VH-VL binders against Putative inactive neutral ceramidase B (ASAH2B). Designs and how they scored, part 21

Target 1, 165 residues: Putative inactive neutral ceramidase B (ASAH2B), of Homo sapiens (Human) (p0c7u1)
Amino acid sequence: MRQHRQFMDRTHYLLTFSSSETLLRLLLRIVDRAPKGRTFGDVLQPAKPEYRVGEVAEVIFVGANPKNSVQNQTHQTFLTVEKYEATSTSWQIVCNDASWETRFYWHKGLLGLSNATVEWHIPDTAQPGIYRIRYFGHNRKQDILKPAVILSFEGTSPAFEVVTI
Short names: E, the ipSAE of ESMFold2; O, the ipSAE of OpenDDE; V2, 0.75 times the mean of E and O plus 0.25 times the DockQ between their complexes.

## First folded at step 4 (VH-VL)

Design c8 (framework fv_retifanlimab)
Fold by ESMFold2-Fast, scan of step 4:
Structure c8 (fold): chain C 165 residues (1-165), chain A 122 residues (1-122), chain B 111 residues (1-111)
Amino acid sequence: as target 1 above (165 residues)
Amino acid sequence: QVQLVQSGAEVKKPGASVKVSCKASGYTFTGYYMNWVRQAPGQGLEWIGVINPNSGGTWLDQKFKDRVTITVDKSTSTAYMELSSLRSEDTAVYYCARVPEYYGSGSYFDYWGQGTLVTVSS
Amino acid sequence: EIVLTQSPATLSLSPGERATLSCRASQSVSTSGYSYMNWFQQKPGQPPKLLIHDASNRATGVPSRFSGSGSGTDFTLTISSLEPEDFAVYFCQQRSNWPLTFGGGTKVEIK
């Protein structure tokens, strides 16, 4: 079809089959993904119901690349260990990722999937009571023809008891 | 090439303890959880427990909690399962098995050791 | 803990026949769109071999005659046409909850 002179001073791009496949493979390497039926921060392995001082409490979460969190840290930490306070009916932070007794491990899987493991090496000085572990992360998402975005998320473990015996 | 090589067969008396080893090679040992599963002759599979080699943290089936200790030696990339107070009912092939990714979320036992037969008899 | 019940305990069939194996969970092992159920094959003297993961995904190198289906509490492993090498014990296994549990197994034996 040709009839009138048009303004053709714009550049248009078309993706071929091969280009689309290559681009998809590249994108799958640079975005974070959650397993089907799960979301970022979901608990994959809860802490045990009970620990004694000197033991290691561990929770595994659906994770994301911690590099995303370095400059987007909303809670200023990857993790907290919190103790329940019945008198105020609230959770109190007893330590975070700067604490000597906490460890954070990120394990990269396939297709942008990953795990975040949070450990709390329970000190002999720990007060007996009800505790929980929380994970704070950021996932990178990139939709077709849209700029990449960093989205915050959080996960919280089931509560567990610490005894001093 | 991923390999899990277990120690040889053991014959023990009732009341003794046995310690089975599982030496890993071909991958980053601390990046994967190591499970222990047993199978009595002619019976099904029974999960014993798992260890995170990074932390030494362990989760055991309640049945084994008081008799099993799982440990690792990072320097040799070896996991150990020690079972105490042996009974004839503990006669079984003991396997170590690796979990490659998301524990509890669709991850699966991708590599297994060859098995270690532990026989408990008087 | 989640209890897995496999049925039948023994299935006697001839080569070329279809095998259908059932695994029932005491509670759901599925979230919306995803099921945390795996299937293993075991031959005498060998460790178990992963066959199907996440209800319906064949493991690498597993022949297309093997298929898995189901969700929630009811799962099926189907072998469309039995080959001589398929006579083995099959176990289901859930990863939805602690502790990890296996079914009791179904023995597929030659008639």
Scores: ipSAE 0.005, ipTM 0.492, lowest interface PAE 12.9, mean pLDDT 81

Design c9 (framework fv_retifanlimab; at its last look DockQ between E and O 0.02; V2 from the best seeds 0.00; counts 0 for: pae E 13.8 > 2, placed apart)
Fold by ESMFold2, look of step 5:
Structure c9 (fold): chain C 165 residues (1-165), chain A 121 residues (1-121), chain B 111 residues (1-111)
Amino acid sequence: as target 1 above (165 residues)
Amino acid sequence: QVQLVQSGAEVKKPGASVKVSCKASGYTFTGYYMNWVRQAPGQGLEWIGVINPNSGGTWLDQKFKDRVTITVDKSTSTAYMELSSLRSEDTAVYYCAREYYGSGSYYFDYWGQGTLVTVSS
Amino acid sequence: EIVLTQSPATLSLSPGERATLSCRASQSVSTSGYSYMNWFQQKPGQPPKLLIHDASNRATGVPSRFSGSGSGTDFTLTISSLEPEDFAVYFCQQRSNWPLTFGGGTKVEIK
């Protein structure tokens, strides 16, 4: 299993800030935010339209803290790579985040913002065809004076083609 | 307040090239993909390709891959589509269209006014 | 590529009548509860305007008389009661696979 999972060490943040700034940053670290004009799961960087076998397809999504998915304990898959099968008129999962050829990175930004980067290292045995990458996450929402809630979301890349050399 | 303003109509001879511009305003230019679509007179719509204005990465319909170049100028918030080796069947109105993507949805939410390109003797 | 076939090519109706426009894809544009089919309205001399995205979701500001339905290969745009401003050409568009493709259009005209 070649998976890279990133978690922020919260201890160092508490030691480096003033009291009020530290409290604000700590509070904002327990909630997720999306950039203005975006929603969770939005594609920030799509895959290229075409890849050869052996290349790396990369998609970047508006993300949320992956600990939210573990805490939810319902659906813990972070990504799928899917191939369109014209015969069955459906998308078939060819691998997920448990596969050696995929990588998932979470990149924490400021004040609850984050990105999820998905890489698919296209194996030489991949069938030519039309593919897409999906991201599955959970965001933590905290309204003033209300209990926090964990909400599921999905992102789906535009389709791209894999060709043989 | 989003606006996409395209360059004016052009008349070209077969074998020439044309470069159509699309100037964006009222939003963060690099935050949305820009598509190009054409429509021959009395005909339907045909997708040409798309550019990510932030990275400059492009994706083209294969039938145009050898003849179309899509670019952006971030400093002027302007997208360009250049079509080379023009033929009579390239006579069409060319549109730029902004693409929204979020929560699994993809759609063209704003379009330019269109640029008529006529290819004739 | 996915070919979209719209029918009828023309639909001659009066204001107040119900319009039903069909779009058939050469292969499925749906995945596990998602349908990547959009609908646009186009009036002469104007660019297309989005009406429906993802088969059934009305775009912002689109009147409730417009509705979309369907899945797989068969999709429908319905205008429950035609208004004078609804006489235009309507295109379906798929976003399931590259390249993006449009249907040939259905012209809704005054009888």
Scores: ipSAE 0.007, ipTM 0.489, lowest interface PAE 13.8, mean pLDDT 81
Fold by OpenDDE, look of step 5:
Structure c9 (fold): chain C 165 residues (1-165), chain A 121 residues (1-121), chain B 111 residues (1-111)
Amino acid sequence: as target 1 above (165 residues)
Amino acid sequence: QVQLVQSGAEVKKPGASVKVSCKASGYTFTGYYMNWVRQAPGQGLEWIGVINPNSGGTWLDQKFKDRVTITVDKSTSTAYMELSSLRSEDTAVYYCAREYYGSGSYYFDYWGQGTLVTVSS
Amino acid sequence: EIVLTQSPATLSLSPGERATLSCRASQSVSTSGYSYMNWFQQKPGQPPKLLIHDASNRATGVPSRFSGSGSGTDFTLTISSLEPEDFAVYFCQQRSNWPLTFGGGTKVEIK
């Protein structure tokens, strides 16, 4: 069941745009932007260092409009939950955006800024170990007098531990 | 009373391996993480890695991933840190430290007395 | 990794004086309502001793003259009135991200 889960916009506030912002939007096509000194996929809020099964792990990333990914599917998922396997010294995907255990929220900000929130509702059956959350997106870039381009990016959370109750 | 008792001082040659033990008592061994930290003479503290005695899961600093192995023996409530391919810069006091976790808190509340490992030609 | 910078490196004070120690993190160690910063005291020939956990919680048995504050990237350990036994090295430590890291330490010495 690899049906792409619909992202949820948790921003329920009416955004009032200043006249200057409105004018800027009229002059400039919608471009995704990252905060100063940051890039798309950067972690804004990492998960806690540890979770118990049954808890919800949450990571917030510098995001971009999910619509960009729909048009340019470099990645087949918006997110993965991965577990470290010591034997293979590799990260193994245990969940993606199609999993019932995950939630993807896109929060639209001002002037092209946005955040992506990934939640992992850690099942009781989750194996204890080291995990991470990854985010896959696409940002729209528009240079002056150039056509818009869509660029892919990735974000990876710091690792966190899942322990049993 | 909680106690962490480490093995005695070691003198090793470069290229050798050392295995330091940390025997825990006075608490449920599997209910706390066990960390390893070292301190070179006159220097600061350097975290090496951690083990969850309950699951056996470990996390190591990337610097030590190829040379350090952390293990536990639940039956004896003992944690071990083995460091291979010893170098002179590995000369340090090695500490085991119990880490409390719960209620959103994570802290090293008890430490072993330290084990001096000297690496010299 | 998160780099913790402690300042000053050495603090020379007299008994009875107030000590203020700083620990600055290269990135925030606060998340989900928690600040994962701990403080330790170390005396010569001894292992570190926990003083403060989670930025502001005094560990069991730690005198009230010790206090911690801060969030995000900036943290402070305060000793309101130095006792002779407080002259030691103090380390901050972050628990927010792997690998765990310590600050370089602040030596509080007698003037």
Scores: ipSAE 0.005, ipTM 0.596, lowest interface PAE 10.4, mean pLDDT 89
Fold by ESMFold2-Fast, scan of step 4:
Structure c9 (fold): chain C 165 residues (1-165), chain A 121 residues (1-121), chain B 111 residues (1-111)
Amino acid sequence: as target 1 above (165 residues)
Amino acid sequence: QVQLVQSGAEVKKPGASVKVSCKASGYTFTGYYMNWVRQAPGQGLEWIGVINPNSGGTWLDQKFKDRVTITVDKSTSTAYMELSSLRSEDTAVYYCAREYYGSGSYYFDYWGQGTLVTVSS
Amino acid sequence: EIVLTQSPATLSLSPGERATLSCRASQSVSTSGYSYMNWFQQKPGQPPKLLIHDASNRATGVPSRFSGSGSGTDFTLTISSLEPEDFAVYFCQQRSNWPLTFGGGTKVEIK
């Protein structure tokens, strides 16, 4: 079911561009774009500083077409939720896009602009602590005298706190 | 209008404990994290830890975990930092600092005036 | 923890001169779109005062002669033309991760 969520998003994207629209995109070679002054993976809307168990943490990133990642994924996931572990001074992966409690939504904008929304539905079993959300994607780029290339990118949210009260 | 007013200077003997207060006014106390920072005479700034006044949740630098307790009293809009087992190297000015959050930005926008804690035999 | 190294430790300059202060982090304090580096000014007997937040944004009331730049691990605070009131100690501070950390400070003093 968690896989159905990720798979459904990609399938929905492909089905939306079937028929004449798909042909137009292929003919015009529309590539992924980031807003001027930003890059892919940039945070457009950060998580709140604090959440309680049972709430939904949400981060919106400058996105790219998720179908690029199906062929070229290096991190084997679109997203991670990570908890800070002070004893090892490191971030530990708590869940990824295969987790039941995470959701990934890709929203198309104008001419290659898009955003990616990552949600984490914080389970009652979550430990209180410091967390962050990361997004892993790939953008398609075409230079005038070069073949199209697919470039990896990542974005990371500011840290936020999960509390039980 | 925003003010952080700290308790007065303290002189303590080695092995004692000290509790510094930071009374907030001019804003919604539970809406902002409160950090504690110290500065030994002529030295740099050292972060001790943070408290979320809304939840009471705290995070302390590992160096202080076993000796520091940070608490809040919501009814008086006051944060407290208690440091136990005092040593001479704990002699410092202790500051509270409010942490602003907005549009993905985090920074200390208001500081208390500081509390000098002197540890001497 | 993220270690912040400020250089030089001391800048001896005259009023009207440009001051350039460096802060280097042991690991990146930038995420895509954000750089969590802040700068503070401190004068003797006073608490630190926020000058710059998020690498390049001046705090309210801070004169335009102060500017911040940089991303990743390398950050700079520039004072375009020193005024007498600018002779102080300057600290960088990262908010990328807890524990929060400060640089050792750069003292800007009269030559």
Scores: ipSAE 0.040, ipTM 0.622, lowest interface PAE 7.2, mean pLDDT 85
ESMFold2 (binder alone), look of step 5: mean pLDDT 93; pTM 0.948

Design d2 (from r1 with light chain S31E G33D S98E; framework fv_retifanlimab)
Fold by ESMFold2-Fast, scan of step 4:
Structure d2 (fold): chain C 165 residues (1-165), chain A 120 residues (1-120), chain B 111 residues (1-111)
Amino acid sequence: as target 1 above (165 residues)
Amino acid sequence: QVQLVQSGAEVKKPGASVKVSCKASGYTFTSYYMNWVRQAPGQGLEWIGVINPSGGSTWLDQKFKDRVTITVDKSTSTAYMELSSLRSEDTAVYYCARDFWSGYEYFDYWGQGTLVTVSS
Amino acid sequence: EIVLTQSPATLSLSPGERATLSCRASQSVSEYDYSYMNWFQQKPGQPPKLLIHDASNRATGVPSRFSGSGSGTDFTLTISSLEPEDFAVYFCQQYGSEPLTFGGGTKVEIK
């Protein structure tokens, strides 16, 4: 938890004011948008079909401001790396956002658009098999004359294979 | 290979409108935002606006909002920028440019440019 | 709008020399670990070509002599050893705030 909390604290944004106009722009930019025809958590760049241990698996998702997740954390993590387990026909979590092998990067675009990049630095101890990466986020929505709401979402990458050398 | 091919040079009178096309090939047209940027002689680059080809939503610099319309034709993978009420200071090379990823706002491929000359 | 100021306006150098180009933003274009600053090269009669995206990431096919650095309001493009083809105009461009804006350009010319 200590490590997990420290990771979440790293998503904190230091608020600096230069003018009332700057504050207004900052407030307006907290509203999240997804590209037309897409939704939050949609995969923009899938992982490669196959990786070796020691490589970096990367997935890019339609993202939302991570501040929303820190304030209203429904899933208690931003990401999971999961391995398929054939005997139970289920996905098992092998690491999350507190793991040193994972990195979360939030890339802010124009007018509330953003991307979330999840990296998994595949350790030499990783078991061969089928894996996937999931992203858990929250988007802020505000309609005219309605109060703002925070909505949870999740995205899941296509499966990819990890092989040993 | 990704290619953006723009329409040819235009000469217009003040008060007229011009419509520049940008035909995309070599990628999924609706997966990438398309920007319009101009460069007047002796001036720097000036961003005009962007369109999401999937839904047709546009975002324009306020300087152009009342004079510019950006549209797409998905069937021909073509983006259009129409500028109305032309003035002599609108004389510029107009470029279309693709976002690397939807919303990333860095332009990895550019059209060759269309020279628009506004003169009497 | 965020104003980008490039300096110097003109940089007169010889092949083999190091070029250092500055871009200052009127307000921060960084958020968390991200800096929303790109660099383009433009030669006469050609569209701009992407060199560096997100302050420090070299675009595909761009030689290793080009590097970008900086965060917040202060950004630098460095060319470690000028080749003849590098004499061009260089523009910075931000996308941290709307509208998207470009710097005025730095012309790297042969002295």
Scores: ipSAE 0.007, ipTM 0.481, lowest interface PAE 12.0, mean pLDDT 81

Design d3 (from r1 with heavy chain E105D, light chain S30D S35E; framework fv_retifanlimab)
Fold by ESMFold2-Fast, scan of step 4:
Structure d3 (fold): chain C 165 residues (1-165), chain A 120 residues (1-120), chain B 111 residues (1-111)
Amino acid sequence: as target 1 above (165 residues)
Amino acid sequence: QVQLVQSGAEVKKPGASVKVSCKASGYTFTSYYMNWVRQAPGQGLEWIGVINPSGGSTWLDQKFKDRVTITVDKSTSTAYMELSSLRSEDTAVYYCARDFWSGYDYFDYWGQGTLVTVSS
Amino acid sequence: EIVLTQSPATLSLSPGERATLSCRASQSVDSYGYEYMNWFQQKPGQPPKLLIHDASNRATGVPSRFSGSGSGTDFTLTISSLEPEDFAVYFCQQYGSSPLTFGGGTKVEIK
């Protein structure tokens, strides 16, 4: 059984090595893709229309590999949580991906597809009002007979309300 | 609680137009796409199209594209589907249905339906 | 357009029995590793109700006795043990290609 296990382990190792070389070749050609009928940054699952302090607001976007953003940073954040300010008629950034209240999850799918999930754990100190979540990303595109290019995109959730009761 | 309430039954003559309304409540209207689907008596379901209420963008089945207009009124949280050049084959119950994710994915809430009868 | 064929057209069963409903697409509804197939339940005089989305995911509030499976062109809805409220018409629906299309329906009726 030791001889058989050793032989199989060596065979598996050699197959893994060959597969790794093949995967490296494939990775050089893999690009980010969006599902049919959607574009990068599109909202796949919007936040609920209303949340209470202490709840978690969640938005799922059509995503792209976050490594692209590290190489071509047009923004220093993957996400923002913004509150509408009526007196100035503008959106104010409340927190970003550096905040302890926010979470960014990238789920890699097959053949270049992926999802970006943004969570905002609404602190008990949050002020009531109208909020939105934004996602900032970059997708890698490869045109026929052209070098790969990195393109920026952004997605914005529908607005939602935060209430204290 | 999410509710979609549609306008009442309509009887129209061939060649006329009909405009069906769908009033949404219990959620942020602009956060969810709205689909329109019809069902002829005793028959299956037929998709007409979808609208993104925040931007007004629409995607329609090509067989309806020349006769259907889908619109929204954000101030009243109401979606509308207008079908022109009515034929007897357009007799059906018309439903609005909320799209949980981005454009034409799956429908989590439906209106009660509006019967449109086209008779000569 | 993708044509969805449901079989059988009618299933006559008793409460407690297992129901297996089939939906066959004229071409693959899979794209980039995802199955773009949904299932709906409809009772007389009522609008359709979402049961299963993306081939195998139960919608919120749908009992565990409902399950979906399949990929490519062949999909199945299973009701493990029929309850009185489950006697209804069931429709499959694809969104892998525009226009969105529905199957002709399978009627589950009391034997």
Scores: ipSAE 0.007, ipTM 0.453, lowest interface PAE 13.4, mean pLDDT 81

Design d4 (from r1 with heavy chain D99S F100Y S102E G103S; framework fv_retifanlimab)
Fold by ESMFold2-Fast, scan of step 4:
Structure d4 (fold): chain C 165 residues (1-165), chain A 120 residues (1-120), chain B 111 residues (1-111)
Amino acid sequence: as target 1 above (165 residues)
Amino acid sequence: QVQLVQSGAEVKKPGASVKVSCKASGYTFTSYYMNWVRQAPGQGLEWIGVINPSGGSTWLDQKFKDRVTITVDKSTSTAYMELSSLRSEDTAVYYCARSYWESYEYFDYWGQGTLVTVSS
Amino acid sequence: EIVLTQSPATLSLSPGERATLSCRASQSVSSYGYSYMNWFQQKPGQPPKLLIHDASNRATGVPSRFSGSGSGTDFTLTISSLEPEDFAVYFCQQYGSSPLTFGGGTKVEIK
């Protein structure tokens, strides 16, 4: 909890702005934005090249308000952890946001900017191999004289290795 | 060419209100935020607030929230900043400054400034 | 609010010398590879002019002698070789959290 709170404080969220309820309500109406030169789902901090079972793999993406996803689809998947299967040359989903071992944190920034942190607490039972983390989201866009629209996006981390020793 | 042209200098008494204008040209007015920043003589810069001209939404520094109103007139591509209940410490040059809507916030073009003097 | 402290308050140098200006934030203005720090130049009677955005990117038309660096809480503006037109006041400005705040300025003056 303390670690979570400290992590949130490091990312410059709207709640660090002084206690004006009116200003906070106005800021909450802002549409989702991606940083200049980036797009939603872009990896801001990749996972490390290698992890041991028992460690926490973490990826940070350019994010958007997760309420957009919840409002549009029942049982919306926010993230997957996938393992590479060389025999089939395909990625297999090993867990998603419903798994107890995954965590999803949305860090709301100023003026519609936000980050999505995906953690995978690698269980002792994890098979060694090549893994990746994916993030699935929806951003809210509004142009002048047009209704707001919800657009889907996804991001995929670089692959990383999980070892048992 | 992008230009921001502000209204002329004002002299006001304590307790009065002032309304400064900023007329934009050379770009699509609704595609950029418009900020207001002030500078007391010989001192640093102080951000007042910003408006999204597209929807009219405003975000203000808490220090100014009870005294400042920022508005736009899209038909004339003009932004306005009204400051009420003027005090001597409000004496400053007031600037409008443009920033990007869909990017990191930085002020790429500034108005020439409007000197507001508050004196008894 | 994030307080930006610039040092020195005044820097007295001659043309051709290197100027190094510091800006320190009371809390980090960087997250995940981004640094939400800009630098402005201001001459008497004129509005501020953008020099550097996002810590290290020179604005359009800004000479190559100007460079920005730093992350987290510590930022630097460097002028590699001062020209006569560079004697001015320089302000750092953060947009990592609301309200947007400016440093107190560093005056670069002729020795």
Scores: ipSAE 0.006, ipTM 0.485, lowest interface PAE 11.6, mean pLDDT 81

Design d5 (from r1 with heavy chain S31R, light chain S31E S35D; framework fv_retifanlimab)
Fold by ESMFold2-Fast, scan of step 4:
Structure d5 (fold): chain C 165 residues (1-165), chain A 120 residues (1-120), chain B 111 residues (1-111)
Amino acid sequence: as target 1 above (165 residues)
Amino acid sequence: QVQLVQSGAEVKKPGASVKVSCKASGYTFTRYYMNWVRQAPGQGLEWIGVINPSGGSTWLDQKFKDRVTITVDKSTSTAYMELSSLRSEDTAVYYCARDFWSGYEYFDYWGQGTLVTVSS
Amino acid sequence: EIVLTQSPATLSLSPGERATLSCRASQSVSEYGYDYMNWFQQKPGQPPKLLIHDASNRATGVPSRFSGSGSGTDFTLTISSLEPEDFAVYFCQQYGSSPLTFGGGTKVEIK
């Protein structure tokens, strides 16, 4: 049962972000940081212009500690995969971080820098069309002699096409 | 059955480059990150870097960033690690190793290792 | 980088005895209630083999005599009763922070 194991792995991954940060990080007032000239949610590596069903679409964003999102629930999800619908001229959510097809990976750098990788394993049942990936996060900010605040942010990938053969 | 099969031993002169291959089989190559780790004779393990085979993104230990290139060939399910400007201290067994999954950086499968000897 | 210190460097024991191996991190490798510490076994001429992942979870096919424990900065690998094939070098490895780092190893040798 690959699907059962995939579901359990996804659930375990999501639960990872429900735990408290270490006391040392709290004492040091480690904050989330974005690279110079970037903001949280900025795309560091866009998806390719085109994918076939069965391929993996990948986007890398300027990230933040996902524990912030668990503690301050402004969104129900860390990510969405959305398909453009021309008749309504709107983006429709086709899956989120609870879907077996999606993978969220947070990689820590130094001094609060991090990136978030979102992967979408395009199922054979995916309809051809124009898609995008979005990332929803929260960053911790600390100014001099002010209490830390948690701020929500969003990142959106460039659109890419999914084709079937 | 998951297998990672690496290229054979190499002997290089200082200043040369070496490119080690790691051919994966028994799983969907693009779904698992691939790491490179080295071990000098009689010494401990040293992490070099990792690649996401689906997108080609790499994360390297800072000490290797100017000399190492990690790439993949999806058509052959093969990962490559190229190390340039070789020095005698680069003599080591080089391993490829698969992450269990993205975000779970424990190496469940390893290649057999490739001995790279740098000598004059 | 996070430095991992393993002790003892060498552990001399007989088959049937209990082995306890320690790994200490210079900084915490635990976040979100998860412990980003793994243990590997290496025999001469072979690649390392995963034994324990995420501090306490035994890898597939690893005998029940191997167990891991700990959190934060202090971790332990225990072999409840040594078999002849268990005499090897054991490495801890953290993935709580980049770059990934390994301990110096503990050699478990026959007395």
Scores: ipSAE 0.005, ipTM 0.525, lowest interface PAE 12.6, mean pLDDT 82

